# VH-VL binders against q6pze0r851to1025: the designs that were tried, part 3

Target 1, 175 residues: q6pze0r851to1025
Amino acid sequence: STCHVYGEGHFRTFDGESYSFDGLCQYTFLEDYCGQENGTFRILIESVPCCENGLTCSRKVIVTFQDQNIILQDGKVTAVQTAESTDCRERSANLYSIHTVGLYLIVKLLNGIILIWDKYTKVSVILDPSWQNKVCGLCGNNNGDLKDDFTTRHSSVAAGALEFANSWKTSQECS

## First folded at step 1 (VH-VL)

Design p1 (framework fv_patritumab)
Fold by ESMFold2-Fast, scan of step 1:
Structure p1 (fold): chain C 175 residues (1-175), chain A 122 residues (1-122), chain B 113 residues (1-113)
Amino acid sequence: as target 1 above (175 residues)
Amino acid sequence: QVQLQQWGAGLLKPSETLSLTCAVYGGSFSGYYWSWIRQPPGKGLEWIGEINHSGSTNYNPSLKSRVTISVETSKNQFSLKLSSVTAADTAVYYCARGLDYYDSSGPLFDYWGRGTLVTVSS
Amino acid sequence: DIEMTQSPDSLAVSLGERATINCRSSQSVLYSSNNKNYLAWYQQNPGQPPKLLIYWASTRESGVPDRFSGSGSGTDFTLTISSLQAEDVAVYYCQQYYSTPLTFGQGTKVEIK
């Protein structure tokens, strides 16, 4: 299954629900923490406004996986250690792969998650079947049931997209 | 199969800048690290640094202040510049294909350029 | 930095006999999450670039004769040539790729006795 976001906050979840949300904060696009401390990854997104008109010109993507932050920004990928260790060779080569195919940057995580970025506003995530019903965030819960795609950070089902998306802000200090 | 062709000036005076280029043929450039490795006469191998298609680099700390590796992705080329050379920089310089990002269980340094002898003499 | 030390520096082996080269790393190159040893072995003939023989400590590269084998884990590794042939006269290097900077052993020269 595939989830994506593009343009001014047009989302399609893994289970096929479509919604719009144009937030200015950092949001959890996908993670496996889901209210617990024993998760293994997070994919975070931020809209970057255009200098010219204030519309979204691109999305910044941050993948937190093990001891690294993999940052997709300004048409390029950078990896930063989240721990103090400077030994990044083993972690970069073993935990993920990065490839350019045409206009797209592809990040494949060792855990079977594929992230595709068009270097602008479109971000897509492909999950292997082993991730069914193990994830949460703006992409939904990947359980094959549209009725609970608006599952909030607190495991409740939101009545609408605004409540749903706002529950996935990484900081309540942001507007 | 994949082939690495390298070239650059082989005779330098102390204080000059070493410049070498490596071009990749017959295979994908993206999805790999690409390394420079040198070997002084009669000595072992020393890793200089690596670069990927997006320009992300890792350098040997002993050389970091003098080394720059760059990519020209449209030409499948990567280049080494080493500034302020001394006689200690006399070596055969090799380019080599590093680890496959897509298959981290695959080989590394499985293809090498033929080597360029760089002599630094007064 | 991870230091790689090979032993011996040089060895002479009769044709058809077994050659053994040891490599020791100053810290473990075994990554517990994937249970892989980040160690490779290379053969270098005079005037030529190194040729990959073994990667992931024990995986033989395509086209490498089966007389070459790698073993070991953590900090202690061995390259074995089970029946030395004339074409195996070369310098052999071990290399770790667990962390940057990538480092090589000092080399072991194999000669015919």
Scores: ipSAE 0.000, ipTM 0.484, lowest interface PAE 15.5, mean pLDDT 82

Design p2 (framework fv_patritumab)
Fold by ESMFold2-Fast, scan of step 1:
Structure p2 (fold): chain C 175 residues (1-175), chain A 120 residues (1-120), chain B 113 residues (1-113)
Amino acid sequence: as target 1 above (175 residues)
Amino acid sequence: QVQLQQWGAGLLKPSETLSLTCAVYGGSFSDYYWSWIRQPPGKGLEWIGEISHSGSTNYNPSLKSRVTISVETSKNQFSLKLSSVTAADTAVYYCARGYEWLRDSYFDLWGRGTLVTVSS
Amino acid sequence: DIEMTQSPDSLAVSLGERATINCRSSQSVLYSSNNKNYLAWYQQNPGQPPKLLIYWASTRESGVPDRFSGSGSGTDFTLTISSLQAEDVAVYYCQQYYSTPYTFGQGTKVEIK
């Protein structure tokens, strides 16, 4: 299944729910922590404005997987690892692979998650079937049931997109 | 179609600050990293640093304490400042376009170069 | 830092003959995940900026004549000019873009014998 965000906050969840939310904070796009400590990954997004009028020109994506942070920003990929290594590119070869297809940048994680970025505003994530019912965030819970896609960080079902999306902010200090 | 035009001071005294600007015409500014590269007379090329449309920078560690690259996105311009110059900074300075994806910074478009001479 | 070393420093070749320039990196510039060599070649004529000839070790830039070819992998790379023409008299540089800081070879001057 596939989840997308593009433009000024147009989302489509794994279960097919569409909604709009144009927040300026960092948000959890997808994770498997879901309120617990025993998660294995997070995908975070934030909108990057290009002009003083506040229009979104691109999205920054941060993938936390194992002891590695993979940052997709300004059309480039940067990987940061906490273990001692002077060459992060060679070390990361066993944890993820990066490919280009046309104008898209594709990150494949060892856990079966595929992330696709157009270097601008569009971010897509593809899950293999083993991730059904195991994820949460702005992409929904991937359980095949559309009515609970607005599951908040607190495990309640939001009445609307604004409440839902705001529950997935990574910092309460941001608007 | 796309071209880089560069300008700035050509003659400096030791201890002064070098300031150069590069402008992008006829093409996209936001899809690339923009670099400064220098070449002392009769010698090879040295990469100075790069900047993205959003202002993200990477600098050559050997120059990092003296170098600042900035961007004026509204004008499609980026600029180099190199402080505390010495005769060793005498070089032709080029601005160049780096392809952005996957840290793929080979340089497919170059400015004409600006000769900077540092002499007493 | 990855150090790039070219050989020879200068090369004299007759018109129509093959010119070969070598470049060695102090560590591999082959990224195993995508199987690409992060290596480019440039041509520089006196008073002009460098011009991109080849990227990914062997991919010719658009508009570059087919007499120019790149080969090699890992740490050893070669630029070949199959039949030297008068306009090919220039200094040639290799560059790695595997990691920052990006580094260049010292240059190889190609002259007519």
Scores: ipSAE 0.000, ipTM 0.464, lowest interface PAE 16.3, mean pLDDT 81

Design p3 (framework fv_patritumab)
Fold by ESMFold2-Fast, scan of step 1:
Structure p3 (fold): chain C 175 residues (1-175), chain A 121 residues (1-121), chain B 113 residues (1-113)
Amino acid sequence: as target 1 above (175 residues)
Amino acid sequence: QVQLQQWGAGLLKPSETLSLTCAVYGGSFSGYYWSWIRQPPGKGLEWIGEIYHSGSTNYNPSLKSRVTISVETSKNQFSLKLSSVTAADTAVYYCARGPDIVATLYYFDYWGRGTLVTVSS
Amino acid sequence: DIEMTQSPDSLAVSLGERATINCRSSQSVLYSSNNKNYLAWYQQNPGQPPKLLIYWASTRESGVPDRFSGSGSGTDFTLTISSLQAEDVAVYYCQQYYSSPYTFGQGTKVEIK
């Protein structure tokens, strides 16, 4: 299963639902917390405006996985350690690999998630099938049923895309 | 090497709650999903559910209304509660490690010895 | 849910002869992005928990004798024991780990003829 976002917030979920949402805040693209306080990863997206009118010209992707934040921004991948305990193990295993195919940057994560970024607005995520029924966010819940794709952060089903997408905003201070 | 030791009451009356505990020795408890799997006498295997050291759980939909799996990370233990038991719940119950995609473990690699639970009326 | 069906339910094979067990999934367990089949085989001896034999449909677990081999792709899989030994008398289960809930076949009992 594949999920995409491109341009001014054109989304297609894992289960095939399409919608548009052009919010300017940080949003949960994909995570496995899904209303629980405990999970193992988050993928966050932010629209990066190039003009004062809020037109989206790029997307920033932040992956929180294990003891690292992996940041895709300005055509680059940067990994930052989030826990001091990782300094005790200098030979830590690679958590990801990077490949370039044409204009696309492909990041393969150890947990079976593949991120494809065109270095601009298009972000795609491909999940290992073992993540079926274990994820949520703007990409939907990957359960094979289109009708549940608007599942909000609060485990309810939204009637529309605006309510759905706003429920996945990571900061209450951002409007 | 990793070893799973399990225990709990093996004889129950209908309507009671089944309670089993599994302890992990010889390896890391954190960083893996831990599962419960059951096998009725003479029949095949049924996955019950899984738990991560953080307390995150996933349950088999067929059992979700009756199952609770909990974790006690300070003791490297996880436990199964199955409510409202009937004769159909008579089975050998196993604890096991995996599957866990984050740990690149896609199958069940270590198993407890099994606990026979008999529900008799 | 993905349903796993094994055949036969039981088979009797002479020592030194080939034993073949089939497993069919109700939908494909082949993931196109990594070209892997999310299929494992387990051996269960009487009174013991299942022991992993094969994962990724054909990869033998460390310590498993080379007489055990797995093959197949998508929905049809086979476990082969090339030369049956006395210690191979057991029930064998296939399992898919493609999607939750994880499911097992009903089992195939292998006996000496």
Scores: ipSAE 0.007, ipTM 0.585, lowest interface PAE 9.7, mean pLDDT 82

Design p5 (framework fv_patritumab)
Fold by ESMFold2-Fast, scan of step 1:
Structure p5 (fold): chain C 175 residues (1-175), chain A 120 residues (1-120), chain B 113 residues (1-113)
Amino acid sequence: as target 1 above (175 residues)
Amino acid sequence: QVQLQQWGAGLLKPSETLSLTCAVYGGSFSNYYWSWIRQPPGKGLEWIGEINHSGSTNYNPSLKSRVTISVETSKNQFSLKLSSVTAADTAVYYCARSYGDFEGWYFDLWGRGTLVTVSS
Amino acid sequence: DIEMTQSPDSLAVSLGERATINCRSSQSVLHSSNNKNYLAWYQQNPGQPPKLLIYWASTRESGVPDRFSGSGSGTDFTLTISSLQAEDVAVYYCQQYYSIPYTFGQGTKVEIK
């Protein structure tokens, strides 16, 4: 299944719910931690405004996967490796791959998650079926049930998109 | 073994700006939030704020108007600036690693501490 | 803000005996989806930074002796030292990380009787 965000905060969750939320803070787009320590990845997003009226002209994406950080910003990708290199091949070197197809930048994680970025506002995530009911964030929980598409960080079901999206802010200081 | 080394001003006068820096050695700077926590002499601990490798910050609301935390990822360093200091800001200041990447949780690694004294 | 209150403020225990420290939060720090308590315990020896002992209320940090244990859920938490050793003389702090700002208890000083 697929989740998208584009333009001025137009979201479509894995379970097919559509909503609009134009936040200016950093938000958890998708993760498998869901309040637990045994998670393996996080995808965070931030809207980058470009004019006085606050329109979103791009999105910054941060992907954390084990000991690696992949930052998608200003049309560029930057990956940070933590391990000192040796002349021998390391297993950690095979955790992800980065490809370009036309104007799209594609990050494929070894765990079967595919992230697609148009280098501007559109971010898409494709999950393999093994991720059903194992994720959380602004993309929803991927459980096939529309009744709980607005599941907050605290596992309550929000009445609306604003409450839902604000629960996934990474900082309660940002408003 | 991962270590935090910190340095900065020791004696300040009221109204000045406190500046402290913390450097991370021997380990990953990413996948964590990096915090500043202070302890006035003979008192308990107060969390000041946190920053991650991408520059995302969270601040204690009681200090937010005076606090700026910044990061220099190329050097694995992060810094605290606290403006308009008073005697109430006299404390040992610690830098610490917060387990977590989207927000900090608990602090599993601490710097040695830097004593900051504010007096005329 | 979530207020953290420890009891007692100070505790004198004989070597080899059990020490018990309590921590109460003004609001629940239990997360309903993961069923985890956002609560940690620290030990601070004189002149040193705090050292993490326990996280998620009951998970012992690597390298921490098994005489240290944490228990409790929601708003009431306990740190237990099953057999006090001389090196355990310190101030102990609980911390919640359920919401910002992260807050600490006022501390409990453990001394040898």
Scores: ipSAE 0.000, ipTM 0.462, lowest interface PAE 17.6, mean pLDDT 81

Design p8 (framework fv_patritumab)
Fold by ESMFold2-Fast, scan of step 1:
Structure p8 (fold): chain C 175 residues (1-175), chain A 120 residues (1-120), chain B 113 residues (1-113)
Amino acid sequence: as target 1 above (175 residues)
Amino acid sequence: QVQLQQWGAGLLKPSETLSLTCAVYGGSFSDYYWSWIRQPPGKGLEWIGEINHSGSTNYNPSLKSRVTISVETSKNQFSLKLSSVTAADTAVYYCARGTEYGSGFPFDYWGRGTLVTVSS
Amino acid sequence: DIEMTQSPDSLAVSLGERATINCRSSQSILYSSNNKNYLAWYQQNPGQPPKLLIYWASTRESGVPDRFSGSGSGTDFTLTISSLQAEDVAVYYCQQYYDTPLTFGQGTKVEIK
């Protein structure tokens, strides 16, 4: 299953719904918390405007996985450990791999999630079937049913894309 | 059934600001992007920009410095302001609903159009 | 910006005959991840707003007669009217919605004769 966003907020969910939303805030692109305590990862996105024209120039991507923050920004990847321990640091060394293929930067997480970034506005996530019905966010819930692709942070089904996308803001203070 | 009604000033002088409003009836307002498209007499279509329920906008870069689109969510209305008009801005202006299929989307409902003439 | 070019600029077709309009994009508007072409076709009668005929290059809008069909992929697209009727006399526009700014072709005028 594949989900992507590109350009001025053009989204396609895992279940095949297409919609447009170009918000100014940070949004949950994909996570497995979904109102539960047992989550293991989050992928967050932010639109970065160009100085001269205000249009979306690129997207910043933040991946939180196994106490690491992996930041995709300005054509590069940086990783920040959120828990400092020599034992944990040795284990975390194998949590992800990074590949550059042509125009794309590919981050493969140990949990089977593949993130593809063109270093500009396009962000894609590939999930294997084991992630069916286990995720939520702007990418939808990957359950094979288009009827509930607009599942909000509050576990309701939004009538439209705007209500849906705004429910996935990471900060209630952002407009 | 969805209906778009539009209104605004039809005759302007060079340097003035064009102001048009579109009201949406009969369907959901918050689920869509709402666009302005113009058509000079005898010529083709030019997309101006779009806005959604929360006020998020996308503008045609060629017009961005002069265009402001705003929304009055409580009234299901959105409006276009185009500053510093010239004779090149003479056109029929349409408001339209973008579908949820794709970016900016194909436009499935249109207002009737408002002819704006810019002359000395 | 993605430029859309139509051919021909005008077309005269007899009633009941086939009309074909072409549209080319300056860049591919096929998105590989969903295998969709972000292309729409509109019909515009004089003094009226455009009316959506086809989206996703080949999907007919509800209420549009079967004689209208769209085809093509990537950069080359075609609108076909299999049997021209009097009511089909209009200007036809293609539009890409792959990226902003949204752009239209220059239009093709379809006339009888």
Scores: ipSAE 0.000, ipTM 0.456, lowest interface PAE 17.9, mean pLDDT 80

